# Designs tried in a protein design chat: VH-VL binders against Pyroglutamyl-peptidase 1 (Pgpep1). Part 4

Target 1, 209 residues: Pyroglutamyl-peptidase 1 (Pgpep1), of Rattus norvegicus (Rat) (q76ic5)
Amino acid sequence: MEQPRKAVVVTGFGPFGEHAVNASWIAVQELEKLGLGDSVDLHVYEIPVEYQTVQRLIPALWEKHSPQLVVHVGVSGMATTVTLEKCGHNKGYKGLDNCRFCPGSQCCVEDGPESIDSIIDMDAVCKRVTTLGLDVSVTISQDAGRYLCDFTYYTSLYRGRGRSAFVHVPPLGKPYNADQLGRALRAIIEEMLGVLEQAEGDISCCHQL
Short names: E, the ipSAE of ESMFold2; O, the ipSAE of OpenDDE; V2, 0.75 times the mean of E and O plus 0.25 times the DockQ between their complexes.

## First folded at step 1 (VH-VL)

Design f03 (framework fv_felzartamab)
Fold by ESMFold2-Fast, scan of step 1:
Structure f03 (fold): chain C 209 residues (1-209), chain A 120 residues (1-120), chain B 107 residues (1-107)
Amino acid sequence: as target 1 above (209 residues)
Amino acid sequence: QVQLVESGGGLVQPGGSLRLSCAASGFTFSDYSMNWVRQAPGKGLEWVSGISSSGSYTYYADSVKGRFTISRDNSKNTLYLQMNSLRAEDTAVYYCAKTPRYDYGGMDVWGQGTLVTVSS
Amino acid sequence: DIELTQPPSVSVAPGQTARISCSGDALPKQYVYWYQQKPGQAPVLVIYKDSERPSGIPERFSGSNSGNTATLTISGTQAEDEADYYCQSADSSGTYVFGGGTKLTVL
């Protein structure tokens, strides 16, 4: 007679280029150690930097877990803050992945919208997390680039009808260590869930005469 | 500092075999996709083969499929091209070349090349 | 699949602008790379990802990729720019393709 816990899926990327260890996967592993409390069933996955793998695995994760939220984490080599991405884009994927592939149509989803916004109010999340006084700066962005990060984000936004988020982290030690990134991800995801719950409650339209 | 050095070229008879090597230094070899590009005397550049950073994925031009095999040994920082069933048309300078970050698709560092001559 | 077409030769006077075209139906959806090759030497990457310049390449080199044509532009062309120029692209299957090359003559 237990109520099932809310499912949350969080992914980080495996190694690529000069990143023998990807800061995003390290941050996700630190998050896994901390957990998201007893009310959340947290599932973490390491995703290869490969378009075809993303096209297969991300929809499968949505099908397997029926999650309330899927959060993808990627490293940005030039970032100095943790960045919340507001939307993904369907076109412009010209860069080659770890397998030397890129999408033949240069798009993520045939006949999909040009862009999809997360249903999560990233501005609200950023304000809430900033108020917590973390040792980590959190900012927002509308462009995750046109590589695996944005491709993964769009795939998840499309399959989950906007119930996804993408978080960019800077490289380890530039300036945040693994422990700081893990704590930041936990705070961010907890605030995302809070904002999502409030938004779902607010949709109920009750007017009194 | 960063360099690629090809070796193993020479004169070989039609139908023969030859193995080329490319020694990498000054960068973390295992992080980068590698390529072989050839140029016949007085002709243009022709991409021959490519290999992913791990060595798990290999690619070939149609002109060499089934005859050439690209491989790498990341512990030795060395790229290889095994060439079998060689033809006169395979006569060329063979370059090894590095693909920088995976979002590029180009080749930023090239060796000096090694000449392969297929003749009687 | 991918075929890249370049003019075989281009001639310019010193100090004038040289433009070398590279045409292919897939180019609007793919990155183009440009290489300079001088006699007896290995190719040198001069433009990557359509329009970006590697460190050490002079500002006079620029690139664009629009419609079905990519263009390498050399402004204020100098005698030392005389060379063969090749465009290159990558397809979605992990293979690379070169254009036929353009001999730039600075007269």
Scores: ipSAE 0.178, ipTM 0.703, lowest interface PAE 5.5, mean pLDDT 88

Design f04 (framework fv_felzartamab)
Fold by ESMFold2-Fast, scan of step 1:
Structure f04 (fold): chain C 209 residues (1-209), chain A 121 residues (1-121), chain B 107 residues (1-107)
Amino acid sequence: as target 1 above (209 residues)
Amino acid sequence: QVQLVESGGGLVQPGGSLRLSCAASGFTFSSYAMNWVRQAPGKGLEWVSGISGSGDSTYYADSVKGRFTISRDNSKNTLYLQMNSLRAEDTAVYYCAKEYSSGWREYFQHWGQGTLVTVSS
Amino acid sequence: DIELTQPPSVSVAPGQTARISCSGDNIGDKYVYWYQQKPGQAPVLVIYEDSKRPSGIPERFSGSNSGNTATLTISGTQAEDEADYYCQSYDSSGYVVFGGGTKLTVL
């Protein structure tokens, strides 16, 4: 008997500013080499640092793959740890993208909620990943900033009704190398899927009691 | 130590052409967007043109579109501004300006000392 | 398309607070940057992204931006702060726009 594979979409960003090579896309490519096992159909995408491209591509990825989970990866020059972002924000986008574009209303979705939390319990994921004893430190944040990272996260949270996650990685070598980041992303996503499955199992038991 | 040194300014007749250069040092040139900003004698600052780090994207003020061309040679760490069909109102000190590396590209972290372009009959 | 209006001049006594305004429609929805220019010199960035100071800029310089007005504030103004100050933002197409400049005189 054949089982259908779970679809998981993971994105990283292309070059911008001082990041001629974006650590997020490098980490995602390392993840692609490792895979997420035989039960997961992994689709990876490089996303340009462009608001209008994000507005077009992210909903299209949700439509095309009907994924169980979409994970976005971005680089943070201020980060020294791999950070799990708990929520995206609809407003405050003042920074110009690679095409010198910025949303006129500074918002992601007109009349959308101020913020949207991921359906994934990031505290549980962080605890589980930390227990694995990775050579990479994983922490939690509630603010992905007000640029393409948060904009992409909110777009995905809105379209996917909370079934999205965002992971910030530090620049390559500060302090983690590409291999370390790829292994960290694999572990994080595997634990995200586990936490999501556990939550869905609990709901099912409640309704069948 | 970021350094930006402009050259190529001078006196030119209306309708003439001039090419400005900006020699950059002290940073990874190809990783940063670069701009030209001008200032007419006794007047304020006016943005002229910008170019992405790779050189793939260029931007121009409406006052210079079709007449000026911004370019860069990343192997030589040099920014250029080719100015054609020059007018009296193009008379200004032209500054080379480097954008900030935070990922937000719309302001000027470092400026050169400028080179004077005078368009006169 | 936004136009940025600054007062042409501001005068302050040494040690007092100078405030330079930069007005534009919904400027609070955009980042604002401030440059200092002394006679015969290139401009120097003193405030970026509304309120942040570059390394080497004295802490007496601060910025704010809300509604239709951004403000550069210089606390305990020193004689060396006498200069022209320019605000900068961008228009709806992402093109750079400068204010007309303000001459700060410290008497």
Scores: ipSAE 0.182, ipTM 0.686, lowest interface PAE 4.9, mean pLDDT 88

Design f05 (framework fv_felzartamab; at its last look DockQ between E and O 0.03; V2 from the best seeds 0.00; counts 0 for: pae E 9.4 > 2, placed apart)
Fold by ESMFold2, look of step 2:
Structure f05 (fold): chain C 209 residues (1-209), chain A 122 residues (1-122), chain B 107 residues (1-107)
Amino acid sequence: as target 1 above (209 residues)
Amino acid sequence: QVQLVESGGGLVQPGGSLRLSCAASGFTFSDYAMNWVRQAPGKGLEWVSGISWSGGSTYYADSVKGRFTISRDNSKNTLYLQMNSLRAEDTAVYYCAKGETYYYGSGRMDVWGQGTLVTVSS
Amino acid sequence: DIELTQPPSVSVAPGQTARISCSGDNIGSKSVYWYQQKPGQAPVLVIYDDSDRPSGIPERFSGSNSGNTATLTISGTQAEDEADYYCQVWDYSSDHVFGGGTKLTVL
């Protein structure tokens, strides 16, 4: 039986602070131009840096697309590598967003777990992507920074039962251009899908009931 | 309640320019991608141009690329289409259409204006 | 680059079922949108994501999409359903693509 086409959602962030253009959104647009092959339905979103919008939109994306994977892309101003985040955190959200808002509870989900790990083996993804010989360095982190990036990641992990990933990219030209970042995102997401297929195969073999 | 109102259409000679406006009300304009779609007299619908919610990304049909410029002012809830180097083939009713929230690449256009007529002839 | 083909016209008697086809290469892999346009009016979205109805669209409107054909179905067709109907998809290479339209006549 042929497998159905895989829905993948990828988001980048819109303007932040005094920046009219966010490198994460530019990178995601380059990814969209490249595509993920004919077996994947790629859906791309530009997300505002706003807590309330993230809380409304991320669950809606999960419901609308029933995706196999949701990848969020954010910019880190100090980063010089593309970084894969292993987990999201529920609490510590004190920074104001673009609407001068932060959650009163300082958390993503009241009574939710303190952290949620992605079900994706980020160490394996990082190793596999690195062996491809891209002109982009890829590293791993456990702390997405307790702001909209981490907030978005946790929200998505919670709603998607861990089938989400977060990728931080450096600013454009420091050191990578948009084309390099787009190709890196494609390679990363392709490896993530591969890891998920293997994990589902393993679970299927051991499934009870 | 939710409304889009186009303006700026009219009679123009070939090679001329026009600027179309679309005033939005009854929804949070800055959350949505927006589109221009045109319909020549007696013909079908043709997509012309689209813009992301932030205005950071713009898209054009090949037939208008390089001649038309889409833009938006989220503080004024207004979408624009600058049309330069107009040709007879650009004669149509131009509609603005509300796209999907934060996702330009969706086909969904759930609110349309009444349209504004652009006529290009000598 | 995908092209969408619709029949130019369809006629049905009142109360009967109208079916309007939209053909395109592998259209079943894309989300299909349907618009109704009455004379002198702007288009109105009647079906999105192949088969979903916006609020306010009567239950007699339904849609399906598989293989190379999407279909808009109107059960119990009424005189007020007389209009032009357009199918539409989106993809990265072509952006928004509309079919040529189908004139539905209720007689």
Scores: ipSAE 0.007, ipTM 0.577, lowest interface PAE 9.4, mean pLDDT 86
Fold by OpenDDE, look of step 2:
Structure f05 (fold): chain C 209 residues (1-209), chain A 122 residues (1-122), chain B 107 residues (1-107)
Amino acid sequence: as target 1 above (209 residues)
Amino acid sequence: QVQLVESGGGLVQPGGSLRLSCAASGFTFSDYAMNWVRQAPGKGLEWVSGISWSGGSTYYADSVKGRFTISRDNSKNTLYLQMNSLRAEDTAVYYCAKGETYYYGSGRMDVWGQGTLVTVSS
Amino acid sequence: DIELTQPPSVSVAPGQTARISCSGDNIGSKSVYWYQQKPGQAPVLVIYDDSDRPSGIPERFSGSNSGNTATLTISGTQAEDEADYYCQVWDYSSDHVFGGGTKLTVL
């Protein structure tokens, strides 16, 4: 009996403002093209830059796929490296989305924690990916900003009990092309899965003692 | 002209397997998500499965999960549906339908094949 | 999971306006697609994104979507418009969902 494939959900964002093409979505498409191996059931989604949509969509994705990991990808105009976000934040969302909307409460989850850390050891992931010698630099961040990226990340962290990641990518061609970003995402996600597996194994061993 | 042509339908016993093919022409096949939609005799349309443009992501209706596998060969402009553990309720005309460019999350199916009949009967 | 409900049948006289409803919870927030299917034929997309019309589809076909109901309208219905019509949406929980279909009879 073929072991059931574990699901991984990966999202990128659609157009935003004057940007008809979002680098995050392009990167995710390149990732999709490359795949995550035969043992992973990959599901890719484009997410609109809309708070209300994200509020509905992200929980639904968790429910639908029961994924072992949800990875969100966003673009940062200030980024010059692929950035792994360690923490999502609940409050401070004041910027208007594509629908000219922002949460009235300026928060993601009512009465939710101020912040949520990913259970993924992002430092370990960063170190491992760097050791692979890719032509893409990877860094760590504690702040994904107070817009849709962080909103999405927090939502996913909250619903997935920390089994989520957010990766910021630079704009296309500045400095990396689509192919480079795709390969970087693949490597990052594979390492994330490895780190998660190791962590689970360690917990299992501790409980047997 | 944009065209989809299904093949591989036929009579099969319950528990049997069948593989459907859909040959695409007249458009850049590799740029589009593709779908299988079926219609039981005298019934409505039911989405069965979808696949992203690259084939990296696949989607299934609950009714066929674990039994059906969608795949594609972009070099051959062909969409496939491997159907295993077939049931009587799987009896239907199966259509391949062209989805959106580089985007699965759209409900748009603007080109349909003529369908291929799958009959599951003892 | 989203369910789409259509009337099983609608009848209109030639030249009259046919309206086919598609009801679903908050369907107005989704893009609705309409397909025409004639006997023994494959479905044909007649409306996409609520109200847009593919090339080759007559202007008498129009669509609207608000609240919990999407509507396909055929103005000046002709005999050749007799067919089954299906509404459809994409939902992130259910993927592609079709209505039960409506048989339009032109009397």
Scores: ipSAE 0.391, ipTM 0.800, lowest interface PAE 1.8, mean pLDDT 93
Fold by ESMFold2-Fast, scan of step 1:
Structure f05 (fold): chain C 209 residues (1-209), chain A 122 residues (1-122), chain B 107 residues (1-107)
Amino acid sequence: as target 1 above (209 residues)
Amino acid sequence: QVQLVESGGGLVQPGGSLRLSCAASGFTFSDYAMNWVRQAPGKGLEWVSGISWSGGSTYYADSVKGRFTISRDNSKNTLYLQMNSLRAEDTAVYYCAKGETYYYGSGRMDVWGQGTLVTVSS
Amino acid sequence: DIELTQPPSVSVAPGQTARISCSGDNIGSKSVYWYQQKPGQAPVLVIYDDSDRPSGIPERFSGSNSGNTATLTISGTQAEDEADYYCQVWDYSSDHVFGGGTKLTVL
């Protein structure tokens, strides 16, 4: 008898500013070519850099796919490493999006917590990925900024009750190429799934008392 | 009244070029991935090319890669297919098909135009 | 790259159940779509994401997908269901892949 596949949703962002293509979407497309193996049903999305679209689309993705994990990928112009973000923040959104819109309250979710941590142990993921000897450096952060990246992360953490992750990638070629970023994302997400499975097993054992 | 209307089909000599257009109405064109699918006379459906909502990503079947170019003009709600180096095997009805919102990696094509015939013969 | 195989034709009597198969390696790991095409007309999406129906598609249409075979099922088949049916999947290595099509005859 075959077991059902796990659903994993991965997003990257579309173009904005002076960039015709977004490095995050390029990285996600490279991930898609590699896949996450036969046990994972992978769904990838190119998200517009728009607050209102994010607020509508991200909850819909959670409802449509009932995913075990949602990973959002964004580009950081100042980053030189692939960065795992530990948490999203509810306030401070002052920048105008591609439609020249900005939340009036500068807030992601009215009456929501000030911050939400991912349930994924990012320190454990970082250790595991580093042990694999990838050609990319992986680091940890607690501040995804206060624009669409953090806004998307917080929205997903809130809707998915912490079952989300955000990965910042540096601009393409500074220093990693598309293939390197795709392989790094595959390794990161595979280790995220492993950490989640171990944590869920431990919790289940405790509940048998 | 979501509608797609193809145009630009016709007779072309082998080695020639042709540009197809697809005019979209009744929905926010810029939010959707778009596809071209063809059907040779009396044969099945064959996917030709696809483009993301922004135009930033384009995809091609191996049979047309290097010869066809898909593009879109979101300000005019129009999808294009530039076909170069045409061969007899490219003879088909070409359909424009609406894809998924903000997502290319979906097989869903829920609205189709009525097609435009391209005949490549000498 | 995945290849999708459909029977060339299927015949059923009115009111009976029609089953159209779509076979492909590990197709159960992909989302399957089904299209209906009548002569001289554009294809119409009748099933998406393996088993979901678009608005306006009769409830007699249903789908399933597991292992190496996806199936379109039409219960209580009507004369108006006579058409060509195509299965389709999306794959990152080959994009959109269509089956060869099945001609459904209702007699």
Scores: ipSAE 0.007, ipTM 0.539, lowest interface PAE 8.3, mean pLDDT 87
ESMFold2 (binder alone), look of step 2: mean pLDDT 91; pTM 0.939

Design f06 (framework fv_felzartamab)
Fold by ESMFold2-Fast, scan of step 1:
Structure f06 (fold): chain C 209 residues (1-209), chain A 123 residues (1-123), chain B 107 residues (1-107)
Amino acid sequence: as target 1 above (209 residues)
Amino acid sequence: QVQLVESGGGLVQPGGSLRLSCAASGFTFSSYWMNWVRQAPGKGLEWVSGISGSGGYTYYADSVKGRFTISRDNSKNTLYLQMNSLRAEDTAVYYCARGSYYDILTGREFDYWGQGTLVTVSS
Amino acid sequence: DIELTQPPSVSVAPGQTARISCSGDSLGDYYVYWYQQKPGQAPVLVIYQDSKRPSGIPERFSGSNSGNTATLTISGTQAEDEADYYCQSYDSSTYVVFGGGTKLTVL
């Protein structure tokens, strides 16, 4: 009998302040056009650069879709590569959002852990994607910053018990175009799903008691 | 390769006007906050004005508010500073500086600077 | 409005650690940026968002920010690090503010 498709949620950020182009949302839209194949039910969302909206919306996405994986995409002006973020952090949110708010305690979750690692082996994903020979360089980071990107990542890692990832993309054309970023995201997410499936198989084999 | 080149500086008498330009190349100009920062001879850095990628948001230091106007022409990749009612205290090297990207937080991160253009206000 | 206070000068021997402070009310609640400026040159961003280094900045440069004080630390200070250093921040009413600058002398 046919099984339901696995749900994957992918988000990108909207403009900040005004009409500036956000490379993350453009990349996610390119991914949406490509899809993740017939076995995956892909849901994409544009997220406002707003702490309170993230606090409300991200848990709601986890609740609505019960996804196997949630991937958040953000742009980094200092990046020249596509970067896989290993962990989110609970403290240090000093930047004011589009509504001129920041968390009063400068933390994402009161009494939450200082950091949460993704359950995805980002080093394995990076090696697998690099082996594919794409025209896009993929690297690793342990610090997504202390603004909406890291705040969103931590929120999702906390709610999803580590079943989340964050990908930083460089600005459009510096050096990658929208098509390249979309193909890179597809490859990255496909390898993330592969690593998750392999890890779940290993756990079943080694810890079946 | 990101480049910012200022022009328009020179000698001007008190009460006069001057327009500075900054020619940008090597990046998508319309996606970045742009800023003017000045430095009086032998003194420290003073932020003057900032403008969002679209030009819809502008900010000014209190010392120049009402006298200076920041603007940009995204079709020409050029940033401008119109300076009116100039005073001796406005004498400085004026730098064009790029915010690192699209939002107001990254707009405060001046990752690339031009060489500067000297404005001298004296009789 | 927030004002940022830096010592006017700091001296350090080659190979020793230099520390340059930047003080402001509740500065730890806001991001701090650091710039290096050599004579006749435009400033160069050396630290952004309290502690991050741009590509091309040596790992001997590090930053911290807590309470009322941010610190730029240069470990194993070299002769070429001699320069003026400026901190930068903001608050809810101030878009951008710079500290007065610190002249680092390496002798």
Scores: ipSAE 0.000, ipTM 0.438, lowest interface PAE 18.0, mean pLDDT 85

Design f08 (framework fv_felzartamab)
Fold by ESMFold2-Fast, scan of step 1:
Structure f08 (fold): chain C 209 residues (1-209), chain A 125 residues (1-125), chain B 107 residues (1-107)
Amino acid sequence: as target 1 above (209 residues)
Amino acid sequence: QVQLVESGGGLVQPGGSLRLSCAASGFTFSSYSMNWVRQAPGKGLEWVSGISGSGGSTYYADSVKGRFTISRDNSKNTLYLQMNSLRAEDTAVYYCAKGDYTYRTWGDEYYMDVWGQGTLVTVSS
Amino acid sequence: DIELTQPPSVSVAPGQTARISCSGDNIGSKYVYWYQQKPGQAPVLVIYDDSDRPSGIPERFSGSNSGNTATLTISGTQAEDEADYYCQSYDSSSDYVFGGGTKLTVL
C-alpha cells in the first residue's frame, strides 16, 4: 500500500513596489521549514515580479518536477485574510512589471481560453481549513487581478491542465505574522491534496461502475 | 475625510531655496505613494516628483533632478519638497497628490485620486 | 516614450455629447486616467483604469481606450462640466505622463 512521494511545487514572489520584503516569499519559506510530511517532495521557488520570467520559469517547473500540484502564493496589499483564488484570466495585463515591461498583446497565452478554473474545489478546501480552527481567516475569490499574480496563475493553470492553485496573503503583521502564514499554507495545501485525491478516487470508482 | 494641505509657497529670488510641506489626514499615509505636480500660470499639469509609501524609492522629472529632493515623515503624516537653485521656469502652483492603485496593478500607482488645493511658488527678481 | 495629444478645445451646447480624445502610440495597451480642473481649483479624478468612475462622479462621464486613442465622453453635457480636461497614462520611463489638456466650453 506504500506509494511513491508526491511532488508539490510552491512559489512566492520577490520584492516589488512597497514590498521590499514580500510576505508571499516569507510565508513560503516558513512552509518549507515545516514541510508537508514524509509523503510529499516539496519544492519551493522565489519568482521575480516579471512577466517574461514567469513565462519562462513556470512551464519549466512543470516540466522539471511533473508535480501533482503547483501552488502560487502572492501578497495583496489590500487583503486582511488569506484568500484562495478559483480561476485565472488570459487577458487584460496592462500593468508594468519590475523591468517596466508589459505584454504588447495584453494576454498570457495567445489563442488560449479566456479563463481557466482550478480543478481543485476551493469551496471544499476553505470549509475544511476553517474547521481546523486555525488563528487565520481563509476566504475565496474568483478574481486574482490583472497583474503578475493572475498572470502566473493562468500560466500554471494552462500548462498544468488546471492542477494549480493561487493563494493571496496579506502583508506581514497585517494582521498575521510569518509563522501564522506558514502554518496556514501548510494546512491549505494539505487540504488541497486531500480534496484532489478524493475527487480523483471518486472519478475512478464511477469509471469502474 | 481624506485631506491634503500644502504650505511653504511664496516669493523667492532666482538661485534661492524653498521647502514645501503637505500635511495628510484621513488615510494610512505610509501605505500610499505621494507626488508633487506643478502647473505654471495658464499652462498644463507637469509631474515633478514622487516617493513610495515607505520612502525607499524616489523619482524625479528631468527638469528638477539634482535641484529638488522629495522626502516624507510617516510618523507625522507629512510630505516635503526641498527646492534648491530655483529658476524663473519653476514658477507654478505646486499640488500635493496621493497615488492610488486597483487590483489591476497591485501596488503600482499610476494615478492620483486626491489632490491638495495647491501652494503658489513665484521665482522672480 | 509615449506622447499624449489632446485637442486644445472642444465646444458643445448644453445637453449635447462632448467627446475629448487622447492620442498616443499604442495607448490601448496601457491604462488611461482623466482629470477635470475648474478655474482656481485642484484637478479632480473623473475616470480611472480606462472606464471606471470614482464614487461621486456623475454617470454621464464615461471612458474608452483602444488602439491609439482614448476617449472621455460626457453625455447630456451640463454647464457645470465646463473645465479643462487632462488625460494621463504611463510608460517604461515615467509613471505619470499628462496630455496637454482640453478646454471644454459649454455654450
Scores: ipSAE 0.123, ipTM 0.697, lowest interface PAE 6.0, mean pLDDT 89

